# VH-VL binders against Cytochrome b561, DM13 and DOMON domain-containing protein At5g54830, part 7

Target 1, 109 residues: Cytochrome b561, DM13 and DOMON domain-containing protein At5g54830, of Arabidopsis thaliana (Mouse-ear cress) (q9ffu6r31to139)
Amino acid sequence: SSLIGHESEFKMLQHQLRGVFTVVDDCSFRVSRFDMLSGSEVHWWGAMSSDFDNMTNDGFVISDQKLNQTFKNSSFIVRLLGNVTWDKLGVVSVWDLPTASDFGHVLLS

## First folded at step 23 (VH-VL; from W3 with heavy chain S57N)

Design X3
Fold by OpenDDE, fold request of step 25:
Structure X3 (fold): chain C 109 residues (1-109), chain A 121 residues (1-121), chain B 110 residues (1-110)
Amino acid sequence: as target 1 above (109 residues)
Amino acid sequence: QVQLQQSGPRLVRPSQTLSLTCAISGDSVSRNTAVWNWIRQSPSRGLEWLGYTYYRNKWYNDYAVSVKSRITVNPDTSRNQFTLQLNSVTPEDTALYYCARGTRHWAFDYWGQGTLVTVSS
Amino acid sequence: QSALTQPASVSGSPGQSITISCTGTSSDVGNYNYVSWYQQHPDKAPKVLLYYVSNQPSGVSSRFSGSKSGNTASLTISGLQAEDQADYHCSSYTSSSTLVFGGGTKLTVL
């Protein structure tokens, strides 16, 4: 993928979400300096665009990792689900599912 | 604008099923930013959250431990309402029951008028 | 999930400031900012006063404020008025994906 090596900071929207996003390979990305106040059911979320309608109606979980805790300057690798590819992602978001809330995201397009 | 109108029997016999309906106007039971809750209130137990249902591309439910084995909260998209079923009731289930809309911050901003349900022989 | 702990009653004179505490655990109040406060007058449904610890919905007096420290959230009512006499309830999201209310506090304006 042409996204390999891509690095950007999460756009903070809610819950003091901070961090650096780095595409590592075709099926994983690294998150570093990650901060987040605990949400409800928080997931790594994917969508083609960051608009609310797209995020809620067409977005989907992109990782098995749940983010149901508070994070303080955390770093880790996130592996995409087997059916998730970078070409299907315009946005990677920290998404709280029950509240349909984008805590923060990176734009890949 | 948003209104919740409750209906259902106010008297239920022990061991039977308590059933209430909450009709929604001004909003949709399938709204992706709403959570639809049942809450009851009694002098002995105060306010007690019972459970909710919400739609996020599929339906989700969660219930309070105290009633989890007996409770069902069901949406009805065709009628834009949601219901409460509480099985095997006892006098301890006597309470004022509310339906309420939950916000994106887990606050309840709209409430039904309340339904006093008495469990008695 | 056990109810959050609130004082059974509090009282104050008009113009005073009073605080109502809501104590939970690390599984609810201590872990989330999804803490709300409600005012309930007799024979009325609860009315949301604060959400997410300290945010005020439209139409709610600025006399109501909220804070949280550790496992305890607090509602402060400044400039106490007679109309503030009511029951006050806190609620919190929990780690079990549920909601829990406090036991409620009866506020008497002397």
Scores: ipSAE 0.903, ipTM 0.957, lowest interface PAE 0.5, mean pLDDT 96
Fold by ESMFold2, fold request of step 25:
Structure X3 (fold): chain C 109 residues (1-109), chain A 121 residues (1-121), chain B 110 residues (1-110)
Amino acid sequence: as target 1 above (109 residues)
Amino acid sequence: QVQLQQSGPRLVRPSQTLSLTCAISGDSVSRNTAVWNWIRQSPSRGLEWLGYTYYRNKWYNDYAVSVKSRITVNPDTSRNQFTLQLNSVTPEDTALYYCARGTRHWAFDYWGQGTLVTVSS
Amino acid sequence: QSALTQPASVSGSPGQSITISCTGTSSDVGNYNYVSWYQQHPDKAPKVLLYYVSNQPSGVSSRFSGSKSGNTASLTISGLQAEDQADYHCSSYTSSSTLVFGGGTKLTVL
């Protein structure tokens, strides 16, 4: 994918979310210097655009790794679910299900 | 205009199941930004959050530790309502029970009228 | 059991400002901004006055304001009126993904 090597910082919106996002290969990305306060049902979330309507109605889980803890200056690899590909993603977000809320995101372009 | 209308018995014997219903008008129990809660109030314990249900492509629940072994909260989309069931009640479960809509900021913006439930033999 | 500490009662005269405190820990009020305040008149359900520390829902008077410092949130009622006589409750989200309330404060308007 043309996105391999893409690097950007998470836009912080809530839960003190910070970090650097790097596309590693066709099926994974790295998160580094990651901070987040714990939430309720927190997922790695994908959508085409970052507006609330698109995120809420057309967004989807992109990894089975759950974000059920507080993170402090953490680094790790996240693997995309089987049929999730970079061409289907304009946004990667850290999303909390019960509040329908974006803790922070990166734009892929 | 959102309204929550509660129904259910006011007297329950110890060891039985307390069952309450909350009917919703002006909103949908399955709306993908809503969370539906039960809260109770007593003179000795004040307000106490019990649990919730919500729909995000499937149904989810979570419950307060104090009641987790005895509680269920279930939606009913056909009737646009949700229910509380609390098993094996004791006099300590005597309280004024409220249903409430939860917001995206964990506030409760609409409340039912309240149902006073007495647990006594 | 009350997880958040509020004074049991406060009083004030019409026209004065009063403040009600809500003290938790870093695991709730301190680190999260999911603090809400509710007014409850006798025999009525609670009504939300503020959420997210200081935000007002529509239809709530600007006389109600909120703030937070450290582990303590505060509700301030300015221009106190007779109808403000009620019970006031705070709530917060916790790091255990639960919701907790304060013990409540009875406000008497003198």
Scores: ipSAE 0.712, ipTM 0.910, lowest interface PAE 1.3, mean pLDDT 93
Fold by ESMFold2, last read:
Structure X3 (fold): chain C 109 residues (1-109), chain A 121 residues (1-121), chain B 110 residues (1-110)
Amino acid sequence: as target 1 above (109 residues)
Amino acid sequence: QVQLQQSGPRLVRPSQTLSLTCAISGDSVSRNTAVWNWIRQSPSRGLEWLGYTYYRNKWYNDYAVSVKSRITVNPDTSRNQFTLQLNSVTPEDTALYYCARGTRHWAFDYWGQGTLVTVSS
Amino acid sequence: QSALTQPASVSGSPGQSITISCTGTSSDVGNYNYVSWYQQHPDKAPKVLLYYVSNQPSGVSSRFSGSKSGNTASLTISGLQAEDQADYHCSSYTSSSTLVFGGGTKLTVL
């Protein structure tokens, strides 16, 4: 994918979410210096655009990695689910299901 | 205009199951941004959040630690309502029970009228 | 995981402003902005006055305002009226993914 090596900082919206996002290969990305206050049912979330209607109606879980704790200056690799590819993603978000809320995101362009 | 209408028995015997229903008008129990809660109030404990249910392509629940082993909150999409079931009740479960809609900021913006449930022999 | 502390009672005269405090910890009020305030008249269900610390729902008077500093959130009621006599509760989300309430404050309008 032409996105390999793409790097950007998360846009912080809620829960003090911060960090650096890096596409590692066709099926994974790295998160570095990641901070987040814990949420309720938090997932790595994908969508084509970051507007509320698209995120809530057409967004989807992109990884099985659990985000059920507070993160402080954490670094780790996240694997995409087998049915998820970079060409299906305009946005990667940290999303809380019960509040239907975007804690923060990166745009893939 | 959202309204929550509660129903259910007001007297329950110890060791039985307390069951309450919350009927929703002006909203949908399966709306993809809604969360549906049960809260109770007693003189000794004040307001106490018990748990919720919500729909995001499937049904999810979460419950307060104090009741987690005894509680179930279930939706009923066909009647547009949700229920509370609390098993193995004791007199300590005597309280005024409310259903409430949760917001995206963890506030409760609409409440049912309340059902006083007494657990007594 | 912690109870929120409110004064048991406050009082004021019509036309005055009063403030009710809600003190938690860094695990709730301090680090999260999910603080809400509710008014409850006798034998009635609570009614939300403020959410997200300071946001007013539609249909709620601008006389109700909110703020927080450190681990303490505050509800201010300006221009007190007789019908403001009620119980007031605060609530917060916690780092344990639970909701907690304060003990309540009885407001008496003199």
Scores: ipSAE 0.731, ipTM 0.908, lowest interface PAE 1.2, mean pLDDT 93
Fold by ESMFold2, fold request of step 25:
Structure X3 (fold): chain C 109 residues (1-109), chain A 121 residues (1-121), chain B 110 residues (1-110)
Amino acid sequence: as target 1 above (109 residues)
Amino acid sequence: QVQLQQSGPRLVRPSQTLSLTCAISGDSVSRNTAVWNWIRQSPSRGLEWLGYTYYRNKWYNDYAVSVKSRITVNPDTSRNQFTLQLNSVTPEDTALYYCARGTRHWAFDYWGQGTLVTVSS
Amino acid sequence: QSALTQPASVSGSPGQSITISCTGTSSDVGNYNYVSWYQQHPDKAPKVLLYYVSNQPSGVSSRFSGSKSGNTASLTISGLQAEDQADYHCSSYTSSSTLVFGGGTKLTVL
């Protein structure tokens, strides 16, 4: 994918979310210097755009990793689910299911 | 315009299961931004959150640690309602039970009328 | 789970302002902004007055205001009226995904 090597900082919205997002290959990305206060049912979330209606109605889980803990200056690799490809994503968000809320996101461009 | 209407028995014997129903009008139990809660109130413990259910492409639940081993909260989409089941009750479970709608900011903006449940032999 | 601490009672005269505190820890009130306030009249269900520390739902008087400093949230009621006599509860999200309430504060309007 032409996105390999893409690097962006998360836009912080809630839960003190910070970090750097890097596309590693066709099926994974890296997160570096990741900070986040814990939430309830927090997932890596994909969508075409970052507006509320698109995120809630057309967004989807992109990885099996759950983010239900507090993170401080953490670094790790995240594997995309087998049915998820970079061309389906305009946004990668850290999303809390019960509040239907975007803790922060990156735009893929 | 949103209304939560509770029903269920007011007297339950020790060791039995307390079962309450909350019927929703003016909203949907499966609305993708709603969370549906049970809360109880007693003189000794005040208000106490018990648990919730919500729909985000599938059904999710979570429960307070104090009751997690005994509680189930279930949706019923066909009747647009959700239920509380609390197993193995004791007199300590005597309380005024409320259902409530949760918001995206962990607030409760609509409440049922309350059901006073007495647990006694 | 952490309990939120409220004064057991407060009182004030019509027209005065009063403040009710809600003290938690860094695991709830301190690090999160999910503080809500509820008014409860006798034999009635609680009614939300404020959420997210200071936001007012539609139809709630601007006489009710909220703030937070450190681990303590505050509800301020200005221009006290007789109908403000009620119990007041605070709530917060906690890091364990648990919602907790304060013990409640009985407000007496003299």
Scores: ipSAE 0.708, ipTM 0.906, lowest interface PAE 1.3, mean pLDDT 92
Fold by OpenDDE, look of step 23:
Structure X3 (fold): chain C 109 residues (1-109), chain A 121 residues (1-121), chain B 110 residues (1-110)
Amino acid sequence: as target 1 above (109 residues)
Amino acid sequence: QVQLQQSGPRLVRPSQTLSLTCAISGDSVSRNTAVWNWIRQSPSRGLEWLGYTYYRNKWYNDYAVSVKSRITVNPDTSRNQFTLQLNSVTPEDTALYYCARGTRHWAFDYWGQGTLVTVSS
Amino acid sequence: QSALTQPASVSGSPGQSITISCTGTSSDVGNYNYVSWYQQHPDKAPKVLLYYVSNQPSGVSSRFSGSKSGNTASLTISGLQAEDQADYHCSSYTSSSTLVFGGGTKLTVL
């Protein structure tokens, strides 16, 4: 993927979310200096566009990792689900499912 | 313009089941930004959250520990409403019952008119 | 699952500022910003004043503000008016995926 090596900072929207997003390979990305206050049921979320309607109606979980805790200056690798490819993602979001809330995201396109 | 209209019996005998319905207008019970709650109020216990139901690709339910073993909150998509069922009631369950819509920030922005339910033999 | 702790009553004179505290635990107020405040007049349903600690819904007076520190959230009412006399309730989301209310505070405007 042409996105390999792509690095960007999360756009903070809620819960003091901060961090750096880096595409590692075709099926994983790294987050570093990751801060986030706990939500209710927080997931790595993907969609083609960051607009609310697309995020809520056409978005989907992109990792089995649940972000169900407070993070403080954390760094880790996230693996995409088997059916998820970078070609299907225009935005990666930290998404609280019960509240349909975007805590922060990176734009890939 | 969201409205919640409550209905159900106002008198229930001990050991029986308390049942209430909350009809939704101006919104959908399946709204992915809404949470549908039951709350009761009494002079002795103040406001007490009882439980909720909401839809996010699937239905979720959670209940207060105080009533968890006796309570059921069910959505009805066909009628765009949700219900409260509280089994084995006692006089301690006497209260003013509200249904309420919760927002994405877990705040209650719309409330039903309230239903005073008395548990008495 | 115990209620959040609020003072039973507070009072103030017109024009004054008063603060109502809402103390929880590290599993609710201390863990989330999902703290809300409600105003309730007699024989009325509660009305949301603040959500997410300090956000005001449309139509709510700017005299109502909120903050949070540690396990305690606070509602401040500035420029106290007679119509502010009511019961005030706080609520919080919890780590058990539940909601909890405070015990309520009766505000008297002298």
Scores: ipSAE 0.017, ipTM 0.729, lowest interface PAE 6.2, mean pLDDT 92

Design X3
Fold by OpenDDE, last read:
Structure X3 (fold): chain C 109 residues (1-109), chain A 121 residues (1-121), chain B 110 residues (1-110)
Amino acid sequence: as target 1 above (109 residues)
Amino acid sequence: QVQLQQSGPRLVRPSQTLSLTCAISGDSVSRNTAVWNWIRQSPSRGLEWLGYTYYRNKWYNDYAVSVKSRITVNPDTSRNQFTLQLNSVTPEDTALYYCARGTRHWAFDYWGQGTLVTVSS
Amino acid sequence: QSALTQPASVSGSPGQSITISCTGTSSDVGNYNYVSWYQQHPDKAPKVLLYYVSNQPSGVSSRFSGSKSGNTASLTISGLQAEDQADYHCSSYTSSSTLVFGGGTKLTVL
């Protein structure tokens, strides 16, 4: 993917979410300096655009990793689900499912 | 203005099923920013959360451990309401029952009028 | 899950400031900021005073404030007034994807 090596900072929206997003390869990305206050059921979320309607109606889980804890200056690699590819993603978000809340996201296009 | 209107019997015999309905006005039971809850209150147990249902492209439910084996909270999109079903009731289930809307911060901002349900033979 | 721990009763004189505590565990109050406070007058449904520890809904007096430290959340009522006499309840989200209430606190204005 042409996104390999892409690096950007998360846009903070809620829960003091901070961090740096880096595309590592075709099926994984790295997060570094990651901060987040606990949500309810928090997922790595994908969608084509960051608007609320698209995020809620057309968004989807992109990783089996749950983010159901507080993070403080954390760094780790996230692997995409097998059916998820970068061409399907315009936005990667830290998304709380029950509250339909975008804690923060990166725009890929 | 959001309004919750409760209905159902106020007297239930032991071992029977307690059933209540909460009709929603000014909002939708399938709104993706709402959570629909049942809560009860008694002098002995205070406020007690029982369970909720909410829609996020599919329906989700969770229940309090104390009633999990006996409780069902169901949405009704056609009537824009949700219901409580509590099986095998005992006098300990006697309480004032509320339906309530939960917000995106897990706070209850709108409440029904309450229904006193007495479990007695 | 057991209820959050609140004092059974508190009292104060008009104009005073009082605090009501709500103590949970690392699985609820200690883990989330999804702590809410409610005021309940006799024969009325609870009314939300604070959400997410310290946020006030529209229409709620600024006399009500909230904080949290560790496993304990606190509601502070400043400038106590006669109409503040009521029951106060806290609630919290839990790690089991459930909600839990406190035992409630009766506030008497002397």
Scores: ipSAE 0.771, ipTM 0.920, lowest interface PAE 0.6, mean pLDDT 95
Fold by ESMFold2, last read:
Structure X3 (fold): chain C 109 residues (1-109), chain A 121 residues (1-121), chain B 110 residues (1-110)
Amino acid sequence: as target 1 above (109 residues)
Amino acid sequence: QVQLQQSGPRLVRPSQTLSLTCAISGDSVSRNTAVWNWIRQSPSRGLEWLGYTYYRNKWYNDYAVSVKSRITVNPDTSRNQFTLQLNSVTPEDTALYYCARGTRHWAFDYWGQGTLVTVSS
Amino acid sequence: QSALTQPASVSGSPGQSITISCTGTSSDVGNYNYVSWYQQHPDKAPKVLLYYVSNQPSGVSSRFSGSKSGNTASLTISGLQAEDQADYHCSSYTSSSTLVFGGGTKLTVL
């Protein structure tokens, strides 16, 4: 994928979300210096655009990694679910399901 | 106009199951931004959140630690309602039970009328 | 669930401003902005007055305002009216439990 090596900082929206996002390969990305206050049902979330209606109606879980805890200056690799490819993603968000809320995201354009 | 209408028995014996229903009008139980909650109120403990259900491409739930082993909250999309089932009740479960719609900001903007449930021998 | 501390009662005369406090911890009121306030008249369900600390739902009087500082959120009722006599509850999201409520405050309009 042409996105391999793409690096971006998360746009902070809620829950003190900070960090650096790096596409590592066709199946994974790295998160570095990650900070986040815990939420209720928090997922790595994908969509084509960051507007609320698209995120809510057409967004989807992109990884099984649990994000339901507080993170401080954490670094780790996140593996995409088998049905997820980089060409389906314009946005990677940290998304809380019950509040339908974007804690922060990166744009993959 | 959103309204929540509760129904269910008001007297339950210890060890039985408390079951309540909340019927929704003016909204959908499967709405992508809604969360459907049960809350109870007693003089000794005040307001106490019990649990919720919500739909985000599939159904999710979460329950308060104090009741997690005994509680189930289920949606019914065909009737546009959701239910509370609390098993193995004791007199400590006597309370005024409310259903409520949760918002994206963890607030409860619409409440049912309340059902006083008494658990006694 | 963490308890949020509210005064048991407050009172005021018509036309006065009063403030009801809601004190939690860093696990709820301090680090999150998910504080809500509810008015409850006798034999009625609670009604949301404020959410997200200070946001007013449509149909709620601008006489109700909210703020927070540190671990304490505050509800202020300006221009107190007889119909404001009720119980008032605060709530917050909490990292250790999903939601907690304060013990409630009985407001008496003198």
Scores: ipSAE 0.666, ipTM 0.896, lowest interface PAE 1.6, mean pLDDT 92

